# VHH binders against Tensin homolog (tns-1): the designs that were tried, part 2

Target 1, 170 residues: Tensin homolog (tns-1), of Caenorhabditis elegans (h2l045r38to207)
Amino acid sequence: MKDRKEGVQVEYITSRLIVLSCTSETSERKFVESLLKASQQIQNAHNKHIRVWNVSQRRHDISSSLDAIPFGWPSETAPSLEKLCTICKNLDQWMLEHPLNIAVIFCKGGLERCAIVVNAFMRFNAISATDDSVDDRFSMQRFSERFLGPDGPPSYKRYLGYFSSLLSGR

## First folded at step 4 (VHH)

Design s10 (from s28 with W100G G101Y; framework vhh_podentamig1)
Fold by ESMFold2-Fast, scan of step 4:
Structure s10 (fold): chain B 170 residues (1-170), chain A 118 residues (1-118)
Amino acid sequence: as target 1 above (170 residues)
Amino acid sequence: EVQLVESGGGLVQPGRSLTLSCAASGFTFSINAMGWYRQAPGKQRELVAAITSGSTLYADSVKGRFTISRDNAKNSIYLQMNSLRPEDTALYYCAAYDEGYRSYLDYWGQGTQVTVSS
């Protein structure tokens, strides 16, 4: 087949932040099969040091492949500020528990949802300085801008503005 | 073929300023993220400053002292380095990231030496 790219894709945004995604056009069977392969790959590499956040619009039965924390929201809209704050705090707490801990953001339906979460976490994490933090921030910024640039949904930009104001204490 | 050529390095005294330039060719400059990295002897390469289509980023050690800018008409980026310190001594590299191909199309220049000393 021409489209051999269908299925779950794994992308390391940073050494400790992974995005798992697949297109909305991917069939359920192909999705489940490729998710199992991706989850085996990640689990083999990181063992007990992984935690997954599912930001997909609808719940997917992935219990046989990944134990994921549900943080989904409606398609084509921004998440609530409460949800952004909660997921950023959860990501930060998980990563502080152990230096080998890996955070995985999962979405079935494309990369835009993952991009808003990565952008929010980048802004949240700007307060936490580490030796490699600037390289990580650059990677997160590049990833988010691929999907949230001028052509991205206006609601995402509006909510990121509100989130920045909240973080600034304004 | 993609090429990045750095220039502007040299020996300067502490407290002085220096401007680095990076000329790029062989790709669509305006859409690509770019950055300045440095590597001191015995240290790992670290990001100093980066510029994307929407914003700039700086390492905490250089915030307020260094400024990154781009000129899309000249396919160039610049690093204005003010109030230089001996700790800024390093080989400085220009890097470009093709968003379509991720790590497969990461491009690096050969580097330009900056030495801050008397």
Scores: ipSAE 0.012, ipTM 0.479, lowest interface PAE 8.6, mean pLDDT 77

Design s11 (from s28 with G101Y; framework vhh_podentamig1)
Fold by ESMFold2-Fast, scan of step 4:
Structure s11 (fold): chain B 170 residues (1-170), chain A 118 residues (1-118)
Amino acid sequence: as target 1 above (170 residues)
Amino acid sequence: EVQLVESGGGLVQPGRSLTLSCAASGFTFSINAMGWYRQAPGKQRELVAAITSGSTLYADSVKGRFTISRDNAKNSIYLQMNSLRPEDTALYYCAAYDEWYRSYLDYWGQGTQVTVSS
């Protein structure tokens, strides 16, 4: 529909955390074209200090100049606690390596996948004592609640609860 | 017309308490999140506390001393400030965020001055 955003969308959650998303209904042509445009925009803005995590169910070619790390899971389930822990550690390590490093979370299909990762990372940041400001955690919470509220997948909320328990050692 | 009205600021001695209030009106949409920011002379505005439908967030400098709460029936938020310090001196702003067309809109009040001195 005309009301729906076409192709790949770039959203800055924080100054250093980007969500790159595309609906599953986007045609392959529009996906490839808009992904190349988004990739060029991000690379021009961040001077190659970019690392991409692909949390889509299936692997997609992002770009020859943007290698994506596969961290997806099946659409019928929530991500495992091990996967949430691993991606949060990876994101934290990347951001600690250089102050200009940008983390990009990519999903083709649904923003709920990006939302659970962003929310998990927010919870991880609160405990890990990273260089994140409270503004960044607030931005991550606001983004996450758009897709993980009452209308979001129930399993995602449940697994975030499990993740918090794991992080607190309880 | 969207309006945020802050109240409760003033001059207090160190170690005392103040409660700030913010009343929101004129919204035609549900308020998604609200928060308190502060700005001291010559410094950047910083978030001190925020409240969403699912959680509360606090700046490290105020954790354990400040408490944010909400009264949805009155479309109001409150900031209970305990054990005030001279470095808490700032103009305190109320902010409201609403999701509209999948975009966040930021609304700000005019601010209320808090001065902590002997």
Scores: ipSAE 0.005, ipTM 0.349, lowest interface PAE 11.4, mean pLDDT 78

Design s12 (from s28 with S103E; framework vhh_podentamig1)
Fold by ESMFold2-Fast, scan of step 4:
Structure s12 (fold): chain B 170 residues (1-170), chain A 118 residues (1-118)
Amino acid sequence: as target 1 above (170 residues)
Amino acid sequence: EVQLVESGGGLVQPGRSLTLSCAASGFTFSINAMGWYRQAPGKQRELVAAITSGSTLYADSVKGRFTISRDNAKNSIYLQMNSLRPEDTALYYCAAYDEWGREYLDYWGQGTQVTVSS
C-alpha cells in the first residue's frame, strides 16, 4: 500500500537523513498546518543542525518554517547528472561539517523525487567512503525501492545508471 | 504470527567456514529485503550483510569472506562465512523488512550463536 496519510510526513531514512514529504492530494490548508507542525518537530529535535533541500517541481515558500535550498527539476524529467552530483556533494559536505548535522530532503508531490536523491546519495557514499555506513546504505536502498522499482520512472533508473558510471569512471 | 528462525551456528576454529540459514514464515506479504546482523557481548548489534531485490551489501569487516544469498521463492536467506576469525564471535540475527505499509516494519529472529575459538 503506497497510499500515504494526508499532510506533511516526516520519515527518518537514517538517523541523519530525513525525507519530508506531502502528497499532491493534500489541501493547501492541511499542507500549511502539517508543515508548521513537522517543522517545529524537526527544529525542536535538532536545533541549528538542520539543512533542507527542496526537490519539488516548483519552489515552495517554507523559509518561514525551514530554510530551504532549491534543487528541483521539471515534472516528468530526470534530474541532470550535474544536479545529482551537486546535491550529493552538498549533502556529504553538510554532514561532514558537524556530527549532529541533519539533512532534510523535501518534496511536495512525487516521492520518486526524494527516492532518486536518496538512492543517488547511497551510491555516492559507496564510492566516496566519506560517510560510508552499511546500515545507512541499506536503509536508503530499502526506501528507494518503494518508489524506484519496476513501476518507477524509467528515466530515473537510466540516469541513476549514468550517475553510477560517472562515479566509477572518476 | 511472524517468525524468523536462524540455524547453522556453532563452535569452529579460526580459518574454518560456517553457513547460516534463516527461514521466514507467517507473513501475509512478500518480504522485500532481508539481512544478517550480529551482536558480540558488550557491543551494539551491527549489520553484517543485506540483500534486496536489486543488490547485496556487506560491512567492510566481512567483504570477501562472507556471502549472502536468497531463495526468492522461499523467503529464506543464507550467510556463507569463510575464513572465520575470533572477532566474528557473536549472536547472529536474521531480519526481514516490509515497507509497503504506512509505518516502517522490521522483524527479527531469536539468533544463532557463532563462536570462533581455538
Scores: ipSAE 0.224, ipTM 0.649, lowest interface PAE 4.7, mean pLDDT 81

Design s13 (from s28 with S103D; framework vhh_podentamig1)
Fold by ESMFold2-Fast, scan of step 4:
Structure s13 (fold): chain B 170 residues (1-170), chain A 118 residues (1-118)
Amino acid sequence: as target 1 above (170 residues)
Amino acid sequence: EVQLVESGGGLVQPGRSLTLSCAASGFTFSINAMGWYRQAPGKQRELVAAITSGSTLYADSVKGRFTISRDNAKNSIYLQMNSLRPEDTALYYCAAYDEWGRDYLDYWGQGTQVTVSS
């Protein structure tokens, strides 16, 4: 629906992984209003057990409203393999600290950045986790392919391949 | 209006094969992904195999034995089940996810029974 596409969208990818996303076409007013609503929604649901990584450009309003950790890169380029490894380790460590901990990935514009992180984390968990959940993998894959499909950026798909090779060679 | 109809279930001996089919109709939007779930007696419903536009996924218990395939033009999927085991006995459900890929927009079929027994 158009109303669900406008402003900051809250999506539970898994029970413990949330994506907050907003398209570039959203007006500044609508963005700010929906950012505050999304922030309140996740805080009401999860209290102090949320931690947010902003994989888009750093902004004061994002950092203030979400207490977001800046982890961005330019959307037209793929993230470095080091950056993918670092964020996957950070997400994993946060989730290991407490069973109620929820990881939140935020992206304003260039939504392929959220998609590559979710897909990389899926691949990371397949190697690192003792008990792998096919339900979680399916959810992460469905989300990722919305932005990394046939018309998605070739460099992002190529770097995911490099990331898998790196994980296998660890 | 949206309807998923499973077929192909039945009673088979261990080590045999079955092919399940799911026919989808009434969709006004593109289907993002489809999957096969099963519910065994005394267990929760679990994902068996899933297919998206670029990937297939399998539960560890069926990997190498089951193959999921899709006819994108018909929004239909198939589950080829080889080397069936008694623990594969379950009611098998087809599920479809719309273009959003969100759980709250899932569509489910009525299920087809698979019994693996001598």
Scores: ipSAE 0.310, ipTM 0.706, lowest interface PAE 3.8, mean pLDDT 83

Design s14 (from s28 with S103W; framework vhh_podentamig1)
Fold by ESMFold2-Fast, scan of step 4:
Structure s14 (fold): chain B 170 residues (1-170), chain A 118 residues (1-118)
Amino acid sequence: as target 1 above (170 residues)
Amino acid sequence: EVQLVESGGGLVQPGRSLTLSCAASGFTFSINAMGWYRQAPGKQRELVAAITSGSTLYADSVKGRFTISRDNAKNSIYLQMNSLRPEDTALYYCAAYDEWGRWYLDYWGQGTQVTVSS
């Protein structure tokens, strides 16, 4: 039986990009319990090479368990282009600092906010795409389309279009 | 049960063309994306071309020479390979992806051999 509502999920988008997500339907007890397990799992696998960005509402348990950088915006709204650009630059700089560095995007309350960041980051690094990066680009595209495909939020598609225009002059 | 069946491989001379086909069956869910991978002797398996609902993606080594297409009514994808080179010699695999839940890559075909030699 596949249960998508069962606590914090760990998903590798690429070998170096992880999404941690938890639905709003998850009970508080199950959330806290699974958050600790997910934190232990990624720390065990990657040790000091983890950095987490929380793109949902700041919470003490999230900040404490994940040492998460608060980078959230309200659900069902698009982030500013400045915020989108800043997070992409931060993700890129972290990954350039060491080849073992893993970027983690966290969202409690849905995956659409993680999806827009993954899609933006894909567009951000597409300018330097190589043969090795095509697998990563494909993985990021597939993930983002689950939430930002034809039936996704129109405002997010519009913002990503503006973001691509901003990047195209590089 | 999910099944992917590749066809269209063979032996060709350099500069010639081949079309590979992959037919998918047995799905109880929507196929999000499909792709072609290849593995040459002594090399790692690599992504050649992929197709999603919104885009196509190509490895730099095949851009301009290969074209991926999809027929959603037949749950099939095709790889049109033009201007083939000896370096394109490999076993070509079809893959189908379920992006829901925790699965990125669930399904592979058995592969079809492409040999390009003079």
Scores: ipSAE 0.012, ipTM 0.471, lowest interface PAE 8.4, mean pLDDT 80

Design s16 (from s28 with R102S L105E; framework vhh_podentamig1)
Fold by ESMFold2-Fast, scan of step 4:
Structure s16 (fold): chain B 170 residues (1-170), chain A 118 residues (1-118)
Amino acid sequence: as target 1 above (170 residues)
Amino acid sequence: EVQLVESGGGLVQPGRSLTLSCAASGFTFSINAMGWYRQAPGKQRELVAAITSGSTLYADSVKGRFTISRDNAKNSIYLQMNSLRPEDTALYYCAAYDEWGSSYEDYWGQGTQVTVSS
């Protein structure tokens, strides 16, 4: 098991891609307090170059501490291919706007939602991959498999397969 | 305690093949991700190939020429290097990662030299 603090955790997947996560067992008070501290941590490191995508089912989970773009979907179901394409394009566009821009993916829950988005973005980037991106792809793959590996929900794996086929023009 | 030992390096002519091996020992956790890095003199260390539980990844410079594989029973990974080029000359390092870590560098071997020259 991972040696993590209770509450909201900040994880750098790549130098420009952050996952901000919180377990569903975290109390509301602990969640609010730790989210504020995590928010200050990333703001201090990246100033105005932060944009947050909330992939939690409820879009109001972080509104008191961070403005976030709502990209959630119903619990225990895979996101649509359209939603995966849209969030990947949005992440890519944000990162292209400025070399210092940081993308933050937030989910209050089991981290599987963050994992599928990170995996989708990795596959999206593979279509336009450069030599330097292999380190980032490796990091994203390791993170996504931590939650989506052999024991991940079958529906998520099926959708990632469909997404990959779509991206490759099949 | 944790140790990674590389082997299989050597001097080889352009167009030939080499297989590198990396044996891991001393781990108290499951190893789900491992990779091969290389470093040429005066250059930064770079990722060449990686293997995870469900995937393999390659730097564009080696795609189609190098193949990474794993033998879980021996806690070992291998790098099959085909169609070697002078530009592949470097010290090759094996790396293993904590499955729960947020960093992609945890443990490193001492390296094995690969020299591609006529």
Scores: ipSAE 0.276, ipTM 0.700, lowest interface PAE 3.8, mean pLDDT 79

Design s18 (from s28 with A96R; framework vhh_podentamig1)
Fold by ESMFold2-Fast, scan of step 4:
Structure s18 (fold): chain B 170 residues (1-170), chain A 118 residues (1-118)
Amino acid sequence: as target 1 above (170 residues)
Amino acid sequence: EVQLVESGGGLVQPGRSLTLSCAASGFTFSINAMGWYRQAPGKQRELVAAITSGSTLYADSVKGRFTISRDNAKNSIYLQMNSLRPEDTALYYCARYDEWGRSYLDYWGQGTQVTVSS
């Protein structure tokens, strides 16, 4: 990125889908401080309509700043197809419950984890046809391609292919 | 100083084809995502087709009729529009997504008018 900031970054993938991330190099102090600031920013904008999914490799206790649903997996593997299906269904259900509901995907470490989830959710939405927002699908595709392109983890691309096959078989 | 310049619009009869071009300048990152949007009178601007270095995406209303492509050597994108319908009548805009791969649109062209009627 041209404008690199230390600490937790907030990125709106769509108007209703946010990614919170920070690098592995971020110190614990900086992480805690910037997470609190990011949390306050998001809460000020969206009130009670926020739900957070933590897809980090390790469980980080962020409960003092954000109540997060754990959906992580080991760093050396892609997420299971069951996990991709479950998180996509949970994201879809949350967003259908209220038009103001915001989904937040959090990862401390590699953005590839957020990217595979966002890409899976895009594929899931294309098949479930919950609404007509082509802009949202393209935003999700663009975000995921930054981290899942030719130089991304090969297992992630393979599992996204398996996921698409699973969805097509429905 | 990023500039996007559309061309190729015009009046065309239903069922015919038209190709739009967008020439981009002022940036060097040739794999930036680009899109074609359109806006009909009294309606909101909507995405028609989008392209990255590795993939394309189309609005359901144009899928199978329109094809988006890019030529990185010329810093240009194209929209090949087949089987045009009166409902395709709109001002067509070329747009660039954020230079560093963020999710928002940061630059728009001036637009080129496409009118489908006899």
Scores: ipSAE 0.005, ipTM 0.378, lowest interface PAE 10.6, mean pLDDT 80

Design s19 (from s28 with Y97W; framework vhh_podentamig1)
Fold by ESMFold2-Fast, scan of step 4:
Structure s19 (fold): chain B 170 residues (1-170), chain A 118 residues (1-118)
Amino acid sequence: as target 1 above (170 residues)
Amino acid sequence: EVQLVESGGGLVQPGRSLTLSCAASGFTFSINAMGWYRQAPGKQRELVAAITSGSTLYADSVKGRFTISRDNAKNSIYLQMNSLRPEDTALYYCAAWDEWGRSYLDYWGQGTQVTVSS
């Protein structure tokens, strides 16, 4: 790219699943300014049907209008199976409450954190009796693979395997 | 100019096999993911199968019958369709994606007709 964007980036994984991300190197001023712009953009598009899951290593103060739920974990470890299960259940429940409800996964730091959650949710949906489209499953797989490929954290791939076993009742 | 060229469509009897091919050309960048969509008369276009660098995805209706594969050196994908059924009759489109964004589908082929009938 000729031009590099700094600050918070908004990416639609599916029509109802958004990843909101920011590098750990982003200054607090740039973070706050870009977060406010991203928040306004998302609110304008989806009104009050937004809920945010913050999967950052450390708690970050974000706009209260985003209703952020803390779901972070330590940087050197994969999220626990209980945490993966809980966030997937929370995401699913939110989306079932209203057809316009949008889930936002936020991370200040490596996109691998957002990727493991998106991949876990994709696996969760494949097991549940939901009306999720094949397009949505592909979009989630494609996004997660960008950050969980051969050069991704080995523990993340291992725990996704454990999660699949848990979902399959094995 | 980016082009996706499908081939391999045709008329086939139920229970038989058919292989579709799609060759991508005109790219000045790497193709991240490729896939197959189909559209039957009067129905919405639906994803059949997709392949990325590390995984594959299939529609439930074709899982176990269809296999997608990729030749990265040729920027080509193949769809091996086994145990074909009349409901597989559709126009099959090749699609390719490079960059992330709101629109995941950057490129489309013109489509190839598959008809499963006696």
Scores: ipSAE 0.005, ipTM 0.324, lowest interface PAE 11.1, mean pLDDT 77

Design s20 (from s28 with Y97F; framework vhh_podentamig1)
Fold by ESMFold2-Fast, scan of step 4:
Structure s20 (fold): chain B 170 residues (1-170), chain A 118 residues (1-118)
Amino acid sequence: as target 1 above (170 residues)
Amino acid sequence: EVQLVESGGGLVQPGRSLTLSCAASGFTFSINAMGWYRQAPGKQRELVAAITSGSTLYADSVKGRFTISRDNAKNSIYLQMNSLRPEDTALYYCAAFDEWGRSYLDYWGQGTQVTVSS
């Protein structure tokens, strides 16, 4: 966590899935400056092939630095099953549109929100993807477990269980 | 120092079973995730099976035939390989991943050869 207090951090979960994160403890000035730098870096590397989903708890207007789709939810509780389904479907559709398309999940205020989305997408891909990559699933699982392990939020783990049941038709 | 040691490889006939073991030593921390990779001559290294504290994952080519298990107290993993096929012939590597906090360190063994032929 210490490195994340210094501003926006960029992490490649897979070659096509990026997490951008920033702690709630980061000052507004540091946040704005580091987000602009991170945005320029990612856009330079991937050009028009970037799409960003903002899963932050509180709405943050970052449109001057990053054109992000708002997918946040209002509390520290788990996102609704409908929201998990919608974001997974949108991530899948974006990645199917072009082989160079990169999905970016952004959160200011904690990595647990990014972790549940990444884990949900991993579970979604195991059902939907025709060329399922076990390497990508392993990378997504390892990232997620840093925040959703035994000491993680119980509601997040419980809702991921519900999501898996929904995907399998219950 | 950190070391991963694979064992259990060998020559077997198609349809038979082998159990691979990987013993990790030199760690002062719990390992987040471990996995078995393999590499056949002229091919890229591929993930076969992986285990984390909460999940197991398998490549489609081995699903239903291979089973990965873990002894967390010993930082060891095992790969039970059933119904072996000539296509399973490869050098099998154990890998361990430390990803807690800000550390993203991978540890690899030297590999154990599995040959499936009649």
Scores: ipSAE 0.355, ipTM 0.737, lowest interface PAE 3.0, mean pLDDT 81

Design s21 (from s28 with D98T L105T; framework vhh_podentamig1)
Fold by ESMFold2-Fast, scan of step 4:
Structure s21 (fold): chain B 170 residues (1-170), chain A 118 residues (1-118)
Amino acid sequence: as target 1 above (170 residues)
Amino acid sequence: EVQLVESGGGLVQPGRSLTLSCAASGFTFSINAMGWYRQAPGKQRELVAAITSGSTLYADSVKGRFTISRDNAKNSIYLQMNSLRPEDTALYYCAAYTEWGRSYTDYWGQGTQVTVSS
């Protein structure tokens, strides 16, 4: 309780998929400072092979410094089926353009939004002829389960079910 | 009464083309997405292609060979299948996903057989 985590957190879900996030309680100053630090760290590691998708409810002026693509949704519960299809296709296309290309999913306001996108992308990869390693699939699943488990938003699990039905005909 | 009717299936030689059609009727609400699924003998049903108002999605095995399109006025979708392979042999199903008050439900057609053989 004494030492609270503040600021933007960087998490490598796979070697090519990064989640960049912070809590709603993070002050604007701490958000800006830590986002700039995280951005520099990622750019130094991956150079021009970075593309960022902003899945926050709001666009942030500072996220334009990352050339972030706006993919947020107005609902607090779940993105539309169309939105899930579009973002998964965009992520897949970017990663297919070059073997060094890194996808960054950015959200200010918690990890549930990043988690539903990561889980949807994991399901999407199952239908494509991608040879993702067992470790990559496990990493995406474990990350998603931390935020979409029994204590996660019920609507997110329901919409992932709809998305899975669309993809696999379960 | 909601109904999906497929047509255009048949027997065709490898390398040839077929066009599948699916007409949706009985919907009194918006159709969010439509798609084509297939099921080969002894295999699970899998997505081939899907279309929404702003996007298309293709299985990797058909990218560059198949094209999905929609006629919104007729609530119909089409699958143009080029460069057909024996592996494309399957029963092809049309599916529709509808939105009503933020709930999604899916509807399925009866299927149309596509056989690719010499």
Scores: ipSAE 0.000, ipTM 0.168, lowest interface PAE 16.9, mean pLDDT 75

Design s28 (from p5b with Y34M; framework vhh_podentamig1)
Fold by ESMFold2-Fast, scan of step 4:
Structure s28 (fold): chain B 170 residues (1-170), chain A 118 residues (1-118)
Amino acid sequence: as target 1 above (170 residues)
Amino acid sequence: EVQLVESGGGLVQPGRSLTLSCAASGFTFSINAMGWYRQAPGKQRELVAAITSGSTLYADSVKGRFTISRDNAKNSIYLQMNSLRPEDTALYYCAAYDEWGRSYLDYWGQGTQVTVSS
C-alpha cells in the first residue's frame, strides 16, 4: 500500500466534473472512512448542486455517504453504446439545469471505467455544443488518456470508436 | 525539473505566417500532453491549440488557420500560424502536463511575443 493508494481520491477534471475513485487495494474500513471525508469535502464546496453517477459494478457502493445513480457494467466488458449515450445525456441534462451543478463520476476499482465515461462525454460535448470550452475538452482528454492509452483495455478504445461513429451519424 | 523554452515570435504584418517552437528539457518522465496558450494585455490566458498522444484540439478562433504538431525525438512542439490577424497579438506560452507523476504537475515556459501589426 502506498500513500497515493490509500482511500478515496477526489480529482477535478474540469471545474464542474469530478472523478471520485478508490483502488481495489483499499481496505473496506479505509474506504468507508475516506469516502465520508471526500463526500463532506464535496458537499461543503458545492452544497446541493451535486449529482453522482456510480460506474462501479455494484449498486449502492456509496449510498451510506452519497446518493448515487447506479450506472455500472460488468468488469470484463466495455459499456454498451446505449449506456454511453444515456450517461452522456444524463450528465449534459444535469449540467444544463443549473450553472453551479457539479457532476461526480465514481468508481471503486479500475479508473478505466471513469476514463471511458469522461472520454465519451468529451466526444458528446464536441457534437452537442453544450460545452464549447477547448480547455475542458483538453482536460478530459488528458485524464482519459492516463487510463485508455497503450496499456488501456482494447475493448474500451474500440467502443469509443463506435460511439464517435454513432455521434457523427455514420 | 522540466523547462520549456518558446521561440519564433516576432512582429509580423496581417495575413502573414509565423511558426512558434517549444523545446522541453530536463524531464525524466513521459510528457503526455502539451499545448499552446496565449494572453493579450487585459485578457485571461486562453488555450489555442493542444496535442496529446491520440488527438489535436483547437480553439474555434484559430481552427483552420493554426496547426499544432510535435516531434517526440526532439521533445518539441510547434505552432504553425497562418493568416495572422491583429487579434492574434499576444504572449504565447507553451505548457506541458505530467498526468502520471506523484503530484500531477504542469509546466510552463516564459512565453514568446507575437505582434500582428502594420
Scores: ipSAE 0.371, ipTM 0.745, lowest interface PAE 2.9, mean pLDDT 81

Design s30 (from p5b with Y34M L57Y; framework vhh_podentamig1)
Fold by ESMFold2-Fast, scan of step 4:
Structure s30 (fold): chain B 170 residues (1-170), chain A 118 residues (1-118)
Amino acid sequence: as target 1 above (170 residues)
Amino acid sequence: EVQLVESGGGLVQPGRSLTLSCAASGFTFSINAMGWYRQAPGKQRELVAAITSGSTYYADSVKGRFTISRDNAKNSIYLQMNSLRPEDTALYYCAAYDEWGRSYLDYWGQGTQVTVSS
């Protein structure tokens, strides 16, 4: 049943990190309707403490409904190391500004783009975060494994390796 | 090369106890956190318990029954499993990640089988 999970899905990866995703199989009508509903849901829950990064193609409806920061790259390629570094720094800075601040990663089409960002952020956070974040780091790893396992895109795994080398100063 | 070696699994009756051990070797960096995952046939891998220098974490299904501990001198962690239930039957994996945030997918053991049957 293709219609069972149509539209924008809201998933809490940690208490402070949300993934909003929508598959490419979703019709335009259902996408727009569910986008507005998801936007209302997260705004009602977190008010002005949310900030959204769109890691898929820029669209005016996404930008306006979510006030999303455009940070996308083509689904056929891995993100640049510069993009991974910049988004991780931006996510970290937002979370440091206030303990109630929630980061939201949005992707329309292919959850692999959300997964690589979540995994990169987990790696980045392990360097700067305290032991208090252990469960959050494991939660981010579990989410990433669903899309970046052995059958995931080889280029994404390769670029995460490069990112780890960069973080370690190699 | 980095290696994690699990031991201590086996076949036990419900209500009994087992202690699992995991020894880490080949690391040239500090291990930030270590933990235990389990995977039952046909199910996804789940985090059971984790330990750092200052904190422990337990899945709700094992709180009050399982205890994780660490021996830094031996680069080892232990999972004391009390009051075992049939639903605890799984392959138990040790995982570790370094201080630079590497995915512990790079540092997994081969697993040790725990079977709880009556």
Scores: ipSAE 0.000, ipTM 0.170, lowest interface PAE 13.3, mean pLDDT 78

